# VH-VL binders against q9p5m9: the designs that were tried, part 8

Target 1, 257 residues: q9p5m9
Amino acid sequence: MAKVTGLPEFEDLHTKRKWMLNHMAAAFRMFGRNGYNEGTAGHVTVRDPIDENTFWINPLEVPFSLMKPSDLVHINSDGEIIGGSKMKYNTSGFAIHYEMHKVRPEVICVCHVHSIYGKAFSALGKPLDMLNTDCCVFYNNHGIYFDMDDVISMPEEGRRTAKGLADYKAVLVQNHGIMTVGTTVDEAAYLLSLMERSCQIQLLIDSATKVGERKHVHPTRAKAIRENADNPVGLYTAQQPNFLYEVACSNGELEII

## First folded at step 28 (VH-VL)

Design L05
Fold by OpenDDE, fold request of step 29:
Structure L05 (fold): chain C 257 residues (1-257), chain A 122 residues (1-122), chain B 107 residues (1-107)
Amino acid sequence: as target 1 above (257 residues)
Amino acid sequence: EVTLKESGPALVKPTQTLTLTCTFSGFSLSTWGVGVGWIRQPPGKALEWLANIYWNDDKYYNPSLKNRLTISKDTSKNQVVLTMTNMDPVDTATYYCARSEYTWGSYAFDYWGQGTMVTVSS
Amino acid sequence: DIQMTQSPSSLSASVGDRVTITCLASQSIKSYLAWYQQKPGKAPKLLIYAASSLQSGVPSRFSGSGSGTDYTLTISSLQPEDFATYYCQQSYYTPLTFGGGTKVEIK
């Protein structure tokens, strides 16, 4: 069973890579289960633990719910396939994510999906309100950036997105959707699903109440919650039930490393 | 069906200004990701990109010719206009307008006009 | 500007031959690469976009591959209607730039 008391340590980086790829595939399966699929849109990039100038990315043609570790594509910084699957991947997605990885070297994983509520909320051009304790991990810890009305290159989009992300864990890309980052795949993936749910909750509350009628978590409390929740171990741990679920349902296609 | 057609003078004198109009159908420049570009080709030579205009009125020019080029659109008429000043015999070429659409990392031109030959001569 | 170098500039082939055309970018264009076919007196026709995606209506004998700086257009079995000039084009950087072209002639 997956460890929930801390981040696993590996003496062998190849084993660590396998671990990362299984968790990456599981993350996609969770995304699929949550209904985040939108055609071939949505990407996850993971910095390789052996060659840190290279990345893993999902192929275009594989539904999230069917993702296997063997489907993942290993690419270098120039987008050349150097290992893994030979399937096509979204080069634009990588171009954007690569710029984010450049400005945030500590980030191991970048997640982006075109999920319903993330897209919807991002069209409002406002940050999340702290309307519940779960979303407080994003208190002053998420950004809004990039106007989709601009015609820009994908690298420039990446740079602008990164600017919006700042040192936060998530960014709402206007009229586009959610992006999250983490030091583990599980951290980023958990934050993505949490952000999506937070957007959903926000929209429900917005539709049910007038501005000013909503009860917010007090900023001091919100800050305290963020400080407690926004840590690599806790966020990794938070994803483990989802990971184990996907493993159990994978019919052996995913494994616990 | 997507179609584009270039119109303008076939003959231009040196130093004069060339005005070309691209009239298109089957798509709209109000659609996100859609653009129209101009590409020219001297006889027997390779293609050269000149300029693009997009749905949001963003404009891009080839830097080598930027000071001479102006691109504009009339979405209601489905027209894009290219103006090129100070024409020279070296600018003699077939001028094409083409649709550009963003598709998964591609800004390729998927539909082209038939092209219009422009000769610059005294 | 990104220079796109096509090779060869021309080649002679017979019907049924496998034809390979290469496009080399001066720096990585991350698969923002398209291939066009142009016949005499006609406008270019899009064959491949995003380095390896076949444009709708284009025969499957055409394929694109490559990444980074190196890209290849392949015609698996040359047909009579395939004798033409082929161009690559990058769209990763502005200005958009085309290769010098490759003329495929009948042997």
Scores: ipSAE 0.000, ipTM 0.506, lowest interface PAE 12.8, mean pLDDT 92
Fold by ESMFold2, last read:
Structure L05 (fold): chain C 257 residues (1-257), chain A 122 residues (1-122), chain B 107 residues (1-107)
Amino acid sequence: as target 1 above (257 residues)
Amino acid sequence: EVTLKESGPALVKPTQTLTLTCTFSGFSLSTWGVGVGWIRQPPGKALEWLANIYWNDDKYYNPSLKNRLTISKDTSKNQVVLTMTNMDPVDTATYYCARSEYTWGSYAFDYWGQGTMVTVSS
Amino acid sequence: DIQMTQSPSSLSASVGDRVTITCLASQSIKSYLAWYQQKPGKAPKLLIYAASSLQSGVPSRFSGSGSGTDYTLTISSLQPEDFATYYCQQSYYTPLTFGGGTKVEIK
């Protein structure tokens, strides 16, 4: 609790790296606890605070629920392991995430999972409806990204929109899963869990009612909620209960910096 | 209920600029993947695509007409505007606006306006 | 530019007939093909998208098939309301292009 107000500042970038790696590992443990794991699928990349052209990624075979900072793999822009653990990682997953980091330099963290409800909803080819106030952070702030196998009619322009996420924070990767981005690990991870839950809630509502029988948050109100909720400091803070819970459950393997 | 309605002049003189407005309801251009396009049809002839504009302000023009066409949107008014410069009698046609929604990588036009006939003559 | 060639340009048929209309693209359009119905004085109406997917509210007697460059619209049992002109449209490349149309007339 002593360190959860606002974004921390660090004099020493090595301390900042340690802080980010602990938060990265905690995000994975939260994902595992929530059941977002799927075999060896799912990847998080985080830009290194010391050498900003290098990245940290999860190893291929370590379970989300058991992730430690020491398991994380340090890789350069060419995909070569330069530090951290020397375990195998998903090189295709990194290649996709690297394109996002390259197009949007301010993106520190990219999260992608094959979670159940995100996968299910991604097959519908439509964005989330604003059915509650919590999902309004995604109002005009999420899109649909067609898998690399799809060929789009407006390929150059549509590809730029889909691939870069425009200025959005989240995307439904059609027939695949969900992806979120953030300026911190915590921002991206919180948005990921929120998007998964939003997909679940909408699938439940779609099962219980016809489309014309539900009530939506009015677009004017949804826009206002999004403008307040899409706040990097606020989203970082919203993740801190999850972070602290995972630290407490980690049997000393995670650390508050 | 999705509706689109074209408005603009029925008669235009050669060399003048045509301005057409598409006013729509039942959907928003702020929705990811949604766009509005313009298609024309000369009397007794086939359909010809003119231009599309999408939610993210991406614009696509028929390259045979690209120097003559400008498309724009006003999302707050639910309007899309097409201008076409240097009109000629061969441009006489019914002009339609239609919604395009990206589904499975296909940009079909699922809802159309009634069309507006534009005659270009002296 | 992708040229879409429809055949036939017109046909005469009776109520109850099976009608087949063909659309040939000048190069592969990867099933990014739509079919539209247009009655005189009216706007086109979408029937089929993605080559074979039936638009909501369209009767099941309409079906689409094909891939690559060759596509077919089939009306399994022609009804009085089906006498119209039919257009195919590709959306894989810009510019978006339409076929020349196939007029289905009463015999």
Scores: ipSAE 0.000, ipTM 0.417, lowest interface PAE 16.8, mean pLDDT 85
Fold by ESMFold2, fold request of step 29:
Structure L05 (fold): chain C 257 residues (1-257), chain A 122 residues (1-122), chain B 107 residues (1-107)
Amino acid sequence: as target 1 above (257 residues)
Amino acid sequence: EVTLKESGPALVKPTQTLTLTCTFSGFSLSTWGVGVGWIRQPPGKALEWLANIYWNDDKYYNPSLKNRLTISKDTSKNQVVLTMTNMDPVDTATYYCARSEYTWGSYAFDYWGQGTMVTVSS
Amino acid sequence: DIQMTQSPSSLSASVGDRVTITCLASQSIKSYLAWYQQKPGKAPKLLIYAASSLQSGVPSRFSGSGSGTDYTLTISSLQPEDFATYYCQQSYYTPLTFGGGTKVEIK
């Protein structure tokens, strides 16, 4: 149980943006520390707190582990850079993430990585089993996307991925990785790391046992755990140790607002 | 300790080019969202915004001054330079530099220099 | 260009009075409004940003309110050091524009 209470509140939207960008940079550093980086793959988009039709995204040229708030790129819904750093970003990745933001306007943050266990599990074409209490946040709360044809437009891939997401918090994208959403950067980032760990654990269990030989969390219990755990304030709080660690390691490049 | 200080000539003749330098300390223009702007105030009159420059080299100019303005920065020297061509007696004013944050549509100036009076006369 | 119409141009008030200064934008500026105080011979000082947020070190008797096109600076109990000229400034659009100023004088 985390001891940190509540989401911060800001009267000044410029201070909220500064807070958000520090947390976004810290999420990237945590992803890098955990080994979720892969070349130029992986993207996080965050809806701007001042103009809700604009977004912040990571640049292609900055490693996850070195991300600073000043490296982040501000873009409009057409993909045009309107502020932040001038660096190049993945326009195809944004097109996919934008479909999520468009279908669910309450989603502030979309995270996507090509992490090892998420990629591995995404190739199996099946959802996570409820094999421990931590992964039960995903009970009836994650989807899968079966890629039937690799030759489609990025907006259409985004729409199909969004359909697999439905009203859930996560989707396994076949042959690509994992994607999570949240009402804060911290919520989405924590869910991403939790889904990666859940994929890892299930792959280990699948290697060690057969389906009939393992014990699942009973669906009634899994549902109850999900209803308690799928809590934006609680998930935000659960990410705070990671945020604080990355701030402490940043040599002043990240701030607590 | 954020400080800004304007420097340049106190007297300029009509048609000459004015060059003003803002030297600052306690912050860096390499910091995300940080910028420096120039504002002038004719004696007894209201404030008039001239130009801003930001960490990413984005530049904004008051269009009423019809391309008379050029703003540039030297991040390694903590300096911002404003050049204003074809000076006229109406341009007589106190010139301020000030720090601003880059937040789309927000150019509030939280720290100001003391200002430098520039008189344009023959 | 966004015109900022500031009212009144000048006012006289006594110590302890509640003073209200208004600023009207020609279009909505989405609360991207700053208030500055300027004393004779000195540079402006930021009081309020984002329409209602108090700058650090500014006394709590200063407050800002408003939205859209209509904004107000209030001094709840005027002090001797508050006699100055006050400017509003919008920062939602470029070019940045200031109001014409309101001179607050001792009565």
Scores: ipSAE 0.000, ipTM 0.404, lowest interface PAE 18.7, mean pLDDT 86

Design L05
Fold by OpenDDE, last read:
Structure L05 (fold): chain C 257 residues (1-257), chain A 122 residues (1-122), chain B 107 residues (1-107)
Amino acid sequence: as target 1 above (257 residues)
Amino acid sequence: EVTLKESGPALVKPTQTLTLTCTFSGFSLSTWGVGVGWIRQPPGKALEWLANIYWNDDKYYNPSLKNRLTISKDTSKNQVVLTMTNMDPVDTATYYCARSEYTWGSYAFDYWGQGTMVTVSS
Amino acid sequence: DIQMTQSPSSLSASVGDRVTITCLASQSIKSYLAWYQQKPGKAPKLLIYAASSLQSGVPSRFSGSGSGTDYTLTISSLQPEDFATYYCQQSYYTPLTFGGGTKVEIK
């Protein structure tokens, strides 16, 4: 079983890398399980623990549900493949994520998918309402990027997205979907799935206004919940059931490191 | 062109320390992702990994050799040195140094020296 | 340590034959698997890396497949120069470990 008391520590960075890559692959499998696949869209970037100027990214040709650590591509800041799988990856995706990594150096992982409810909700061009306690981790902790009507370079899109993200944990990209960040892969991945569910829930509630009025979590309570929930250890821990599930289903392709 | 060449004594007495030097060209051990490893092969037997050293001076050893190994690098000289203490006749083998590069997706050895035969005998 | 069980230890084949060599890891090595060819008196030569990627300059008759614990090297049509000993090697775990080798001999 995965350690739940805190973030794991490693004696060497190579082991840490393996740990990260397994969790990265597991995150994709979770995304696949949740139905977040949309063609070749969707990317996760992870800052390498050995060379922090390099990153890991998913290949284009591997379905999320089949992702293995060995499928992941190691790239430098210029987008050149320097290790891992030599499969092609989405260079545009990296260009966007790289800009986010640049402005948020503490961010280890950036997640982006084109999931159904994230796309749907993002089309409304508004932030989430605090309609349940689970989503309160996003209370004043998510942004919006509105500039999807422009034809701009990918780096510029990244910069704008980063601006929307600010110092938050998530950003709703209008007409595009969800992006989340974390200091661990698990944090970012958990937040992504949570954001997706939050979008789904809100859309359901908003569609049910004839049945009843929307009830918001009180701002003071929402803030308190965020302050308690928005921490690296808690969010990492929150992802562990998903991680363990994927490990169990991976037929040995994933490993608890 | 990438080349590696092993150098050291062909004959070592039991209990003595073997020192092998790998001199290479065509690449730098300061380059990210680059490593140099030592692999040995007793006559007629399989390959055995001994140790690796990487660009960042990370070192890894085969635990089976019970801390008999020390690997070091001199990047300026393009050399990697392996020392193995308390040599025994069972350590008689051809010793190879080889380059590993992370671009191969893992630490596979893409370039090898020709190997140097080391005989441990009284 | 990860044990790499290579099979068969030796085989006899003729030119033109399809040759298959198997490597079984004691646990999943997640495609961090390389194949080498070694001729007598020579250093090993890298053939395949990352389980299925062909090393530059290696003939296309060589191919690698597999995942998890099971991997295979295939020579689609054995050539005279292919008579040699072949080794698999995992690099997912330290220590790096090699298979016991497969000697491909002329029938």
Scores: ipSAE 0.016, ipTM 0.545, lowest interface PAE 8.1, mean pLDDT 92
Fold by ESMFold2, last read:
Structure L05 (fold): chain C 257 residues (1-257), chain A 122 residues (1-122), chain B 107 residues (1-107)
Amino acid sequence: as target 1 above (257 residues)
Amino acid sequence: EVTLKESGPALVKPTQTLTLTCTFSGFSLSTWGVGVGWIRQPPGKALEWLANIYWNDDKYYNPSLKNRLTISKDTSKNQVVLTMTNMDPVDTATYYCARSEYTWGSYAFDYWGQGTMVTVSS
Amino acid sequence: DIQMTQSPSSLSASVGDRVTITCLASQSIKSYLAWYQQKPGKAPKLLIYAASSLQSGVPSRFSGSGSGTDYTLTISSLQPEDFATYYCQQSYYTPLTFGGGTKVEIK
């Protein structure tokens, strides 16, 4: 696993795009392996490194576990397909994700899945508690989008979700699941899996109240941990074991750039 | 409709402190990603950035003027205030406030006030 | 600090001409670049953000291109209302810096 350390730099933006697409496909394969798939639900959008007003998104009908760089769809800000696989994609999902990219131009990647524990926890209308040191990256660094039981346009849903995201790295989307953002695909994907595990752990702890009392990480310590852990290069690095594993399992369909 | 308007004195004597107020409407500085900046333009010269303040109270100053500038906000009044100490005739310029928002260029200034001319002379 | 060198400082052109203005950054700004138009006695107006994205309400004859350190504003067919001064601005690092301006005049 010593193959890839630190954030790579590219002189050629076409090489950077190829790197990004391989990491995007690997993130989907990791999501599939972890069971985050749900029919055609779940979307990742990544800002193109060559034309930053354009995006890459997953096609509707390709399984997460089988995603290849060549399956990914290149779209402009109006949602028109301009390259890549030309397969159908979820235009409503893009409309929502685009509001995040618009409000926060430094965000390269937005991830959203309908994973089990994220969906379950999102229905409770509360933020995560700091019950272990790993989840402290989310201390005062995740928000909630509250569904208001109205029917609204996808751009308006996106704007409300972006408000819940604020300047944070994650948002619990009420009754839907988890959304994370990052300056790399790997950062956002790692945070998504970490948030899912954090939701799972808290639900297990709360169901085990007969066994013992919950203990929290002290807020001062949680803040200090967040300040060290919320580091784009560190979060990118944390994802590299997952990336390398998915490349190794891909029969050459993914490559290291 | 987004509007910004600068207010303050038209004349300032050398060594005095200039205080400029930007009053805006059509947006709130409590909204995520939103900021207000100050830019000046000496007569016939190029634009020069002075300072920005953002919704989360992050503040950024031009380092060539850092010890002379202070920026603050009053979100409840929709106002941003710039204070510049020790004014000199070279500071004679039109002063603009402008909205900074996350866009594709990160922090481009998408709406500008009309500007206020400040002359520094004895 | 990132220096923005804009050229030319002025140019003369006729209605219908294709006009190009260049902006060089002293280091890569990763397309965090905006273009502004300013008419005499008026505040600047945002034309282009993120190097190539057209601001809402701006005519399609304006376009931006470039990456890294080299950026270009193009007016494909100059109109009478386009005679103005144009500024580039980087927003990659503070201090935010502007180019020296390019005055586009009637020939």
Scores: ipSAE 0.000, ipTM 0.409, lowest interface PAE 17.5, mean pLDDT 87
Fold by OpenDDE, fold request of step 29:
Order: sequence, then structure tokens, then C-alpha cells
Structure L05 (fold): chain C 257 residues (1-257), chain A 122 residues (1-122), chain B 107 residues (1-107)
Amino acid sequence: as target 1 above (257 residues)
Amino acid sequence: EVTLKESGPALVKPTQTLTLTCTFSGFSLSTWGVGVGWIRQPPGKALEWLANIYWNDDKYYNPSLKNRLTISKDTSKNQVVLTMTNMDPVDTATYYCARSEYTWGSYAFDYWGQGTMVTVSS
Amino acid sequence: DIQMTQSPSSLSASVGDRVTITCLASQSIKSYLAWYQQKPGKAPKLLIYAASSLQSGVPSRFSGSGSGTDYTLTISSLQPEDFATYYCQQSYYTPLTFGGGTKVEIK
């Protein structure tokens, strides 16, 4: 069974896959709960633990809040459905994510949503300011993709987005939204929600400049916080309350593996 | 603390080769996204970019001077070396080395050396 | 090469004044634009990167804006220590190119 603290270990990769898919579905439910659903936009890709050249992705027609492990689509590197559900998925989304997975082999999960505050903040074309300790995990640990002016192929967009992501955990795509990555689904999902909240908080603070001056976390402190917080175990652990909440509310559709 | 310091001759004769060394601390040129560039500034004039070298040993040169410039790094010594051949009085300038970092989809020089004045004269 | 046309080349202002400096790129540089401050006998200091991001430690009276080909550095209220020469620099294309500079002098 998955532990609340630490990363679970599995002797059987099939069990690990099941674990990953449940956490993937839970992540979507959390996204739905947080209001990140925008039509058919938004995608999560997860590298399969058994065949690492294949991926899982969400279907187009399932609302985030209703996502089940059985809804998830198993696809190969060519985008062909090889298992899971037979529902259609966003091929453009996969094309972009695939390029990111290629340049970041250690990345297991890529998350992208068209959430309100991520979209809003991304339109400013600037990085987040370190205005609280929670967002400091992103201190020099998130990028921006500016190149939205050209009509390009999805793979090329993926490559460019990956450049913006660099070796960071997140990237703001200008006029588009947020993308995060992780070595676990939970890490990526937690970071996505955190990034969204960080965008929201900054927009609020920036709107309140008449009542007070913005105070930044000192760069040295921000760096220290990032170095401490940006680890796979901690970030996985940080997501567990959300995961457990979704399990509890799922009426048995999600399970703790 | 990030620091950079240029070293080299203050006086070079025409046609000679200028060799400048940038010694830095507080960062590593093995870190992803990190680069070191050379920028010069003739007295009373604007800045001119010369060359950059990055963590992955990628090198970029100003095409106007490409044939004269060579940039290299020694990561273990935290040094970047720039050589410029066939110096001319027009090359008289303050030469700076500076750290460039890919930050949020952009490159900028965030830390600079104090600069070293190089005069080309017979 | 990308030409960065900076204007004005010089201006006179008083403490407390709002100062605006413009850089026009010969083609879109997609916000790959930095602003530097240089005082006599000193190395340039980075003020703004990515067109509008304030470098750490730089006073909030400095701001950058713009997109495409047009960019602006603004000093909301000029301080005594702000009298200097300012440069824009694009990093979207190689070679990296700087503007001609704007000298901000005391009126």
C-alpha cells in the first residue's frame, strides 16, 4: 500500500501502474475540484512504469472531477492507443508533452491545465515573485515560454516549451497557462496547484498595492526554501492530503494501493 | 557571492593577440543555463557583445569579429579565456566578462566584472 | 543583426521626474530584452530582464514594459543615484546587440 510519508515501493510493476493511475485520476479530480477544467483543455501525461516508452493520458470527454483510473488512455510514442480506455484524447497535448518527456527522461508526469489564474498571470509575461514561503519552491525553478507568435507544429511547440521549462519544475506559457513536471504524479499535481495559487496570490497582492507595499522573501532565504522543499519525497507527501480527500469522496472509484 | 574579474594586458601592440582571462567565483559553469560572455566598450561609446560560452561548451561569437575571437573555459578553475587576434587601435576598449544565465526564457548579464581597459597602441 | 534603436540618446531631468527611455528593435525580439544601468567608470548593472522582470535588489521605481519591437524603461521618480547611462540589450538573436545608450543627466 502507498504510504503517506515517503515514496512507496513496489515489487510488482503492475501494482505500481495501478497505483500511478489512481493517483493520476485523483489529481484530475483535485483539478476539477479546484475549477481547472476548461472544456477539453488540460492534459496530464504519465510515463508507464512497465513500458517506459509508453504513456497514459486523460480522455477528452471526461470532466476532471469524474476521472477514474479506467478512463485513462494508454498510448505509445506514436500516439496510438494500446490500452486503457478507448476514448479519444488530445493528440496535440500529447505531442507537446512527449517532447518534454524526451528531453527530461527523469520526468514521469507532465501536467498542464488552462486554469484561471495561471492563464491570467501568464499574460503578463513575467515570472512569479517570491511573495510567500510556499511559492519559493519555484525560486529560479520555473520558466517562461514567450514564443506564441508563430504558427508551429505541436512537436515544435513542445520543444520550445521544453526549452522554457529547462531543468525547472514549472513553466508559464505566455497567454496559455501552467505546466509542471514531476517524478511522481503527486509531485507534478501538487506543484501545479501550488503554481496556480501562487499566481492568484500575486495577482491579489499586485492589486492591493495602494494599501501596502509588496514584501519579497529574501533571495537567500528563497533559495534555501527551494533547496529544502524541491525534493521528490517532500512534494509527494505534500499531495497526500489531496489524494486521500479524493479517495474518500470517490465512492470507491479510487483506491489506496 | 558571485564575482568575476578580468585579467590581461593593459597594453597591446597592433597586430598582436589579446588574451583575457575571466576568473569567477560563486557559481559554476557546469550549471545548466549558465554562461559567461565578453562585452567591450570603447571610451565614450556603447557596449558591444563579443562572445559567449555556456555550460555545455557551446560557443557564440559576434560575426563581425568571429574570425578573430576564440573563447574557451576551464570549469575546474572557474575561468573563461578570450583571445582576440590582430588587434587594432579601434579595439581599444574596456573589456568586461559577465555571467549570463538562462532565466525564465531570457538571457541577460546579471553579474559583471569590473572591466579591464585594453589600449592598442604602437 | 538586430538593430536596437534607443531614444533619446540623452535627456536632462530633475530629481522626482518620471523618465521614459525607449528601445525599438528592427524586428520582434519576443521580450528577450534587458535593461542596464551604467555609471561612469563602473560596469553595467542589470535592471530589467525579460522585458519587464525586475532584477533582484533593483528599486521598484524601475520598470520595463513592451513587446514585439517596442520596449520602454521607466523610472517613476528619478533619484540622485539614477543619473547614469542606460542600455537596452536584446538576446533573442545572435549576435546579442545593445542599444546606443541613453544618458540621463541632471537638469
Scores: ipSAE 0.016, ipTM 0.561, lowest interface PAE 7.8, mean pLDDT 92

